# VHH binders against LysM domain-containing GPI-anchored protein 3 (LYM3): the designs that were tried, part 5

Target 1, 370 residues: LysM domain-containing GPI-anchored protein 3 (LYM3), of Arabidopsis thaliana (Mouse-ear cress) (q6npn4)
Amino acid sequence: KSTIEPCSSKDTCNSLLGYTLYTDLKVTEVASLFQVDPVSMLLSNSIDISYPDVENHVLPAKLFLKIPITCSCVDGIRKSLSTHYKTRTSDTLGSIADSVYGGLVSPEQIQVANSETDLSVLDVGTKLVIPLPCACFNGTDESLPALYLSYVVRGIDTMAGIAKRFSTSVTDLTNVNAMGAPDINPGDILAVPLLACSSNFPKYATDYGLIIPNGSYALTAGHCVQCSCVLGSRSMYCEPASISVSCSSMRCRNSNFMLGNITSQQSSSGCKLTTCSYNGFASGTILTTLSMSLQPRCPGPQQLAPLIAPPDNVPKELMYLPSPSPSPSPEFDDIAGGGSSIAAVPAASPGGATVSSSNSIPGNPANGPG

## First folded at step 19 (VHH; from t2 with T101V)

Design u4
Fold by OpenDDE, fold request of step 24:
Structure u4 (fold): chain B 370 residues (1-370), chain A 121 residues (1-121)
Amino acid sequence: as target 1 above (370 residues)
Amino acid sequence: QVQLQESGGGLVQPGGSLRLSCAASGFTFSSYAMYWVRQAPEKGLEWVSTISYSGGDTYYDDSVKGRFTVSRDNAKNTLYLQMNSLKPEDAAQYYCAKPRVYWNPDWLDVRGQGTQVTVSS
């Protein structure tokens, strides 16, 4: 099969599913639908995991979530086959596909994925493989780090609206999806590139290849370290996680700095910056690196995306509009460059001479015979 | 609503030829890659061919390569499949499909009713 997203059988990658809740569900119930870590799911959506009993929080119907998933490669095609669904009373393949999984899968695909099981009668408690779309595109968009969201197009959606919602362009969306024009239909699934931070962790780290979409968070190192993709930047910042787990030392070697500590000292010679940074997780050990740099000016506070309280309701405005990730408005410092009004001397209209040249090239007559 | 209507199927002898057509409506045909798939009796859906939105790129399953040619007329919203040197193994219900997942050919659930191709001596 031909695809614009080819893969090799050994290649796995991270991706996101756009999922809209069909009913009120607990955080754990939603996570269970996709077999994902509920905490990871919440952090992918910048939801504060420090809230008491957050796993039992009821998320409202129509809430849109980014679900972190792992893509596999099957016969050269990238997809997810790791999701299973246990059937409930009154379930049909249609209700499972269209409602429970929000159109990410079709009844036919469920049937194909479960070809060994007679699904003519759907018994309660049947475990179904749920194939899910996923895209990685080598973790890049236009040669920059990107995480891709599989987005189910709604009837109210436009390419422009989707582009705006996810801080990309119509052109980019069209190109990524190999479309001839930015026309979409309800029910289609669009690959949406999200600006992301890619880690520089060593290859031997178990969390090698960590990628976080801009404005989101991820847990790593057995839930000991929380990393963020800084807003408006491709810089990853990691700090000790807020949840209480047994963790290895997070101290930078030969220093009193702990993971995530940043000190800045401004002097006449510049800003001395000292940072204890996360460098991956290996053999049960949190790796840290102490870095020192001299910059002309001390950086401001890190602009991390705000963690939001677990939502109880979906604002009506958000039902129609993606929650604007507060893209930091680039303060275009209007450097009011004092454009000196150089008085444009009125260039004289030289009278272009109409040279008439007549050239008559003659019709040669050639001859007669045979 | 997206509509696809396949036609051109029929009975043909081995070595014969058929030209299938698919009339598309209810969506911007020229924006999408299009697919031909087929389903033989007691077999699953099989990918046959893909053509890019512009028609500039074409892809074929190995079983039909060199025998089948996919083409499209975007002005007519029509997809074609020229099938030459037909074999008994080519007998199937043929469907044109619009991709629902633009990058994954496994999501071809948007199809017409199909057209039957029978290859028999």
Scores: ipSAE 0.880, ipTM 0.954, lowest interface PAE 0.5, mean pLDDT 89
Fold by ESMFold2, last read:
Structure u4 (fold): chain B 370 residues (1-370), chain A 121 residues (1-121)
Amino acid sequence: as target 1 above (370 residues)
Amino acid sequence: QVQLQESGGGLVQPGGSLRLSCAASGFTFSSYAMYWVRQAPEKGLEWVSTISYSGGDTYYDDSVKGRFTVSRDNAKNTLYLQMNSLKPEDAAQYYCAKPRVYWNPDWLDVRGQGTQVTVSS
């Protein structure tokens, strides 16, 4: 098989789908469309999860969200087959593909993925596999850690506008997609590289390979550890999660340092920096590493990626206009507002790091409105 | 609107040659890799060859390597498949295709109506 990204069946990565809501949906309802963790979805979009009943918050139609998925290899081709959909009254393959899944899949792709089911008669309650496009490119872009967003090209998009929105270049987008020129067609799907923070956990950690897009957060270690990736950083910062309820020790061994502690001491030879860092989750134990280093100057206070309130409407703060721009002005849009609110982009789900001492979540929010 | 039109199919004896053409319109042909696929009766779609946007890189299924040559003329928006030393198992409907998912040709939703290749046996 010929593809820009060849792969084998054991080779997976975390990636993102660019999804535009077709109607108002609760956070849990969007997450259910893709069988993803609602909290991971919110954190992938830099949405503050400390709000009460956030999983029942209603997200507005036309909001753009980044959906964290695992990108697999099927017959040497990168795609995801983990998403399933149960048909509802008045569904057609066309409406499922173009509206419910925002053009991330075509009706023909659904037919091919479900060849053992007679789709000429589409009864209510029929279970469909929804094949979704994704890319890994070895988790890098220009030799830097990266995640890839599958982006559905809209009629008002230009390559320059997409590059500006996602903090990349026209040249990089063209190269990543193996294109001869930056000409895009509506309804096609573009791979967009997003810079990320990577981890160096040991291979035996259940969250080995954790990667977090710039400007976003992830929960790991059974919701005990929260990691963030500041814009422009390549290394994540991890600390005890604010929502944790019962966790193993987070103290660095043989010290009084707790996970996330950073101390600095200025001297004539530079700054002596002592840190207690997260080193993965294994067999119910939060692994930590105490390290000491000398650097020229002491760093300022630890920065965290900004969070936004759960959206009630489509953000439009960049005032995108759906028109041919004045020559040579770049093109913008006003429909995928979620992407324009925060420049950095979130990671896939926290991986297998949901392993807690009980392998379960102690509690859920009460049943919300609706 | 993207349009692909295949031509050049026909009846040929074993060991013979044919040249298929694919006229493309409605998109910037020179920006995209292009593909040939084929379908024999009651069989699934089978990948035949790929050519990069510039024509600088070509790829073939093992069953046709050395016998088929893919090429393109970006000035004419045309894709070609030169088929030599044809065998009875090459008989099929041949399609050219444009990628919809730019990095992953497995989603070849955009293809022409095809052109029939028949090998007398």
Scores: ipSAE 0.604, ipTM 0.809, lowest interface PAE 0.8, mean pLDDT 81
Fold by ESMFold2, fold request of step 24:
Structure u4 (fold): chain B 370 residues (1-370), chain A 121 residues (1-121)
Amino acid sequence: as target 1 above (370 residues)
Amino acid sequence: QVQLQESGGGLVQPGGSLRLSCAASGFTFSSYAMYWVRQAPEKGLEWVSTISYSGGDTYYDDSVKGRFTVSRDNAKNTLYLQMNSLKPEDAAQYYCAKPRVYWNPDWLDVRGQGTQVTVSS
């Protein structure tokens, strides 16, 4: 891979920012800093959204989150310009860069992106574009699907510790970043490949290029569809979301199958599988594909990564030193940032990422009885 | 402690040549791509060239392509910029830089005072 990711001004792709909270913040407050959907942000971190009023949950200072963003190309440089910030009392470009945005941007980069505004006197309420570094590398790593995380190196980090934390290797991190040796400096920004599931949606879909880290979840299609990257197989599995919204039909054409349905029939010729799969969102319509195949053996149940409760505390291991945590079971004590078949051991399916609101708006998942 | 010290600047006539050097210490020089940037009076910082960690790949701004050559000696922790066919618009303070964003130059660490290149008419 090149040290400079080739790009043109017309292309975009999906990426992640590694963000560490500078203070206690509500889920909605973090999401508002990046103009991202709060429930999608939680699911990207495998956080269970079924808790009541989860968007108002207070996340602790120093918590690390993966923030899903769209990565653009500006003058041959991959960066995101989708993030805007309205200045507050006592803000400086330094405090915005180093604290509010966790070192993902420099004050000089903010100034360049906002050159039409006089920033020598920073008035409260000034709207600033916050340019943020991102990488996509064609959504692959070693010819496999990958989603790239922009990671701000901490003073306690080692390359080996980062590799272990994100289920990759020192060699791979070195290669991805076009480095000659695994030496890193605090405050620098490292591209970290996360194992992922890619979509094969048509290019006209609004969620074209959807990519989900292994062991994580995403909402798409206006909160109508929840997709996950299945442990162990890198298969993307999508089903109707449990959030109460109005949705277009999720029935596969010419069938009684709903999105997410998988059936198997044992026959003399083997196992006949029928699946109703998600194929993207276009012009307000949820696209589906009905597939039938004959396989030698019927597969077992889907193995979805477990969701974790909304955190109230930062795990001690992540707070102090980059070291392996002793854990009796599962083998990992923090699923965030590490879901893949090579690193994943948890076997529990999520019980349901459902909206607990009693005032739900009914969805219509099929034409006909629902 | 990352330290970069540029040298080799000076006064030269149009069409002349200079070779800039950058001595690096406090980090593993051979681990990183390195950059040359320049700043003329009344202008912002402009990217000039990039060289990969091994020296195998080089990149140049269109305004200097064919005239400037970047190179490095990883055994001596030194970065070089050979500047030929200098023009008045090349006059600037020249800096070498280590990347902060490892895969592209969004934020560059600049150490030392740089070295001045002056091209007289």
Scores: ipSAE 0.545, ipTM 0.785, lowest interface PAE 1.0, mean pLDDT 80

Design u4
Fold by OpenDDE, last read:
Structure u4 (fold): chain B 370 residues (1-370), chain A 121 residues (1-121)
Amino acid sequence: as target 1 above (370 residues)
Amino acid sequence: QVQLQESGGGLVQPGGSLRLSCAASGFTFSSYAMYWVRQAPEKGLEWVSTISYSGGDTYYDDSVKGRFTVSRDNAKNTLYLQMNSLKPEDAAQYYCAKPRVYWNPDWLDVRGQGTQVTVSS
């Protein structure tokens, strides 16, 4: 089968599903639909996990969520087959596909994925494999780190609207999806590139390849470390997770710095920056690195995306509105101070002499033996 | 509404030829890669061919390579499948499909009613 994203069977990546709740569901119920960690799901949406009993929080119908999934390669095609659905009373393949999974899958695909099971009569409690769309594109968009969101097009959607919603361009969407023109139809599924932070963890780290979409969070190191992709940046910032219970030491070696600690000291010579950063998880140990740098200016506070309370309601406006793109940081209008062009006098072109020097040196022969 | 209408199927002898057509409406045909798929009795849906939105790139299942040719006329919103050297194994209901997932050929549930191809001596 031909695809614009050929893959190898051994190749997996992180991906996102755009999912709209068909009914009010608990956080754990939503997570269960996709067999994902509920905390990871919440953090992918910048929802504050420190809320008491957040896993039992009821998310409202029509809420849009980014669901983090593992994208696999099956027969050279990117898709996820890791999701199983346990059938409920009154379920049909149609209702499962169109409502429960919001059009991410078709009834026919469910049937094909479960070809060994007689689905003519859908019994309650039947476990179904649910194939889900996903894309990797080598984790890049225009050579920059990106995660791809599989987005089901709604009747009210436009390419421009989607582009705006996810802080990309119509051109980029068109290109990523190998379309001849930016025309979409309801029910289509678009790969939407999201700006992301890619980790530089060592290959031996269990969380090697960690990638976080901009403005989102992720847990790593057995939920001991929370990482974020700084808004408008490709910089990843990691700190101890708020829900951490039993974690290895998060101290930078030979220092009093803890993971996530940053100190800056401005002087006449520049800004001395000391950072204790996360460097992956290996053999049950949190790896940290202390770095010191001298910069011309001290960086401002890291602009992390605000964690939001678990939503109880979907504002009518948000049902139609693209998630607020992070407001572009106000371009500091560098008031280009009109530096008076003092007409520096054209210093004379000294005639650099051609010196030819020849030198010959000869050196020697030597012999060595049998 | 997206509409696809296949035609050109029929009964042919082994070694014969057929040309299938698919009339597309309700979407910008020239913007999408298009697919041919087939379903034989008691078999699942099988991918046959893909053509890019411009028609510049074509792909075929190994079983039909060298025998089938996909083409398109974007001005007429029509997809074609020239089938030569037909074999009994090619007998199936043939569908043209618009992809829902642009990068994944497994999401081809947007299809017409199909056209029947029968290969019998």
Scores: ipSAE 0.869, ipTM 0.950, lowest interface PAE 0.6, mean pLDDT 89
Fold by ESMFold2, look of step 20:
Structure u4 (fold): chain B 370 residues (1-370), chain A 121 residues (1-121)
Amino acid sequence: as target 1 above (370 residues)
Amino acid sequence: QVQLQESGGGLVQPGGSLRLSCAASGFTFSSYAMYWVRQAPEKGLEWVSTISYSGGDTYYDDSVKGRFTVSRDNAKNTLYLQMNSLKPEDAAQYYCAKPRVYWNPDWLDVRGQGTQVTVSS
């Protein structure tokens, strides 16, 4: 237990953990480390899920992934405690913390979370709770919706490099983290705000407050609906998911339109653009809204779906892509192909999320009522 | 390399005073909030006090409020804890700490060996 500046909120939110693989692992093996849905994890990273047997795909060591999680206030602490790890031969608390979990937890935090277990000798098969740090966004304080990524600072990182990589600013990073100056230390964990698309679902929807980082997509409505958020957008585009599941109707009422359909029609006053949009999941029903807009000119066929698919399926961090002229940049500073996905967690979205008061002017690190 | 070195502990009678110091190096001290924590035998770490990066805001555990004063000298990279009216319950190994999870100080990085405070009559 901790009494140091406890959080005062009982609400939960969506959040991301920045995880670097310590060895080659199957998709299912990585998902098991975090007790997350493997498909949601892949979508959080813009990895194509349309191929068969994608869960057995081997991800290479050093790959950086954004792991979608639910962020809670538990015993006055903003954290995730749903993660469990079963020890293997040659494990130490140090190797579990620094390698297996990529530095997202310290050996000391594992000891604190498992205080009723004698960890001086770590037997094979011991089940450990792995506490993981997270943060919640509480509104539009940054003018646009954001989702926080817990990022483990590397030895080669600079604040400017991190800001460039995640399309944010040094000022925002410094303010969010209550820092007096933009100095970072390797192994420490930085909250990184990612620009996102927010939903406007009714409050009674189980996925009320759904939020998707730019350049990614997420599953919602029991894996029935896939929503994407292209770079620079504030609004998500939703369509039936590619996963075969049993789903309620996705037809917009009084129309032949299916969710995600966009059509244009010439009228006497211009182009009538009709869209069948996702409006949340409630009582086992996929809610849809048929909307119309009037534009001066009908867009061409290639513009009827103005949302662009999320970027590449492999994060650039492992590709070491060179900078263009005039000077080479470190490949570690390159912005990932813009992809970032998060699984929709309907139970975590109702009523939004209350943020810790630690999100204040620099110099006030304590949590408190917001 | 981040280094924290605590000093100023010792044996004190009940009601006495001690001033602890923490010398910091290997990082930009003035950029970070700093913490005092303590550990009594057979107990976990207990948060004692927090001071903001500028020194403008201070916070204390209820058990020490009014008796302990945290301060810092950013020019000397030094953190201080003035402990007055010491009680037997205050006997512990005292550590200074830097935040590891920048936005959430519950995740502290204790890098020093600590300094022992003993209160006996």
Scores: ipSAE 0.471, ipTM 0.725, lowest interface PAE 1.3, mean pLDDT 76
Fold by OpenDDE, look of step 20:
Structure u4 (fold): chain B 370 residues (1-370), chain A 121 residues (1-121)
Amino acid sequence: as target 1 above (370 residues)
Amino acid sequence: QVQLQESGGGLVQPGGSLRLSCAASGFTFSSYAMYWVRQAPEKGLEWVSTISYSGGDTYYDDSVKGRFTVSRDNAKNTLYLQMNSLKPEDAAQYYCAKPRVYWNPDWLDVRGQGTQVTVSS
């Protein structure tokens, strides 16, 4: 089978599913549908996990969520087969595909994935493999770090609308999906590149390859460390997780700095910056790195996306609108400093001297025999 | 509404040839890569061939490589499959499919009614 994203059987990557709730569901119920960590799911959507009993919070129908998943390679094709669904009363393959999973899968695909099971009669409690679409494209878009979201096109969607919603372009969407034109149909599933921060953790770290969409959060190191992709940048910032109970030391070696601590001191010579940064998780240990740098100016406060309260309702406007793109950072009005037009004195045309020189140096013949 | 209509199937002897056609409507045909798939009795759906939206790239299952040729006419919204040197193993219901997932050939649930190909001596 040919695909625009060839892969090998051992190759896994991070990906996202765009999912719209078909009914009111608890956070844990939604997470269970995809067999993902509920906290990770919430953080992928910048939902504050510090809220009391957040896992039991009821998310409203029609809420759009980004679901973090692991994308696998099966027979050279990117897809996820890790999701299982336990059938309920009155379930049909159609209802499971179209409603429960929001069109991310077809009834036929469910049947194929479960070919060893007689699905002619769907009994309650039957465990079904649910194949899900995913893309990775090596974690890049236009040579920049990106995480790809699989998005099911709705009847009200336009390519332009989708592009706007996810802060990309029609051209990029068209190209990523190998389309000849930006024409889409309801039921199509698009790969949508999301700007992201890529980690620089060492390869021996268990969280090597961590990638976080811009404005989102992720937990790592056994829920001890919370990382964010800083808005407007490609820099990852990590700090102790708010839910951390028993974690290894988060202190930078030979210092009093803790993970996430940043100190800056402006002087006449520049800004002295000291940072205790997260450097991955290995062998049950949180790795930290103390860095000191001198910069011309002290950086402003890190602009992290605000965590939002768990939603109780979906505003009608958002049902039709693309999720608010993170508000563009206020355009720093380039105070067009009135650059005084220093009249560039017309530098004189120095005369191009012709120097001709011919020299012929001769091709000596050398012999050697043996 | 997306519509796909396959035609050109029939009964042929081993070594014979058929040309399948698929008429597409209800979507921008030229924007999509298109697929041929087949289903033999008591077998699952099998991928046969893919052609890019422009027709510049073509792909084939190893079982049909060198014997089958996929092509398209975007002006006519038509997909073709030239099948030469047909074998008994090629007997199946053939479907034209529009992908739902552009990068994944497993999401081919948007298909026509199919056309039957029978290969028998």
Scores: ipSAE 0.805, ipTM 0.920, lowest interface PAE 0.6, mean pLDDT 88

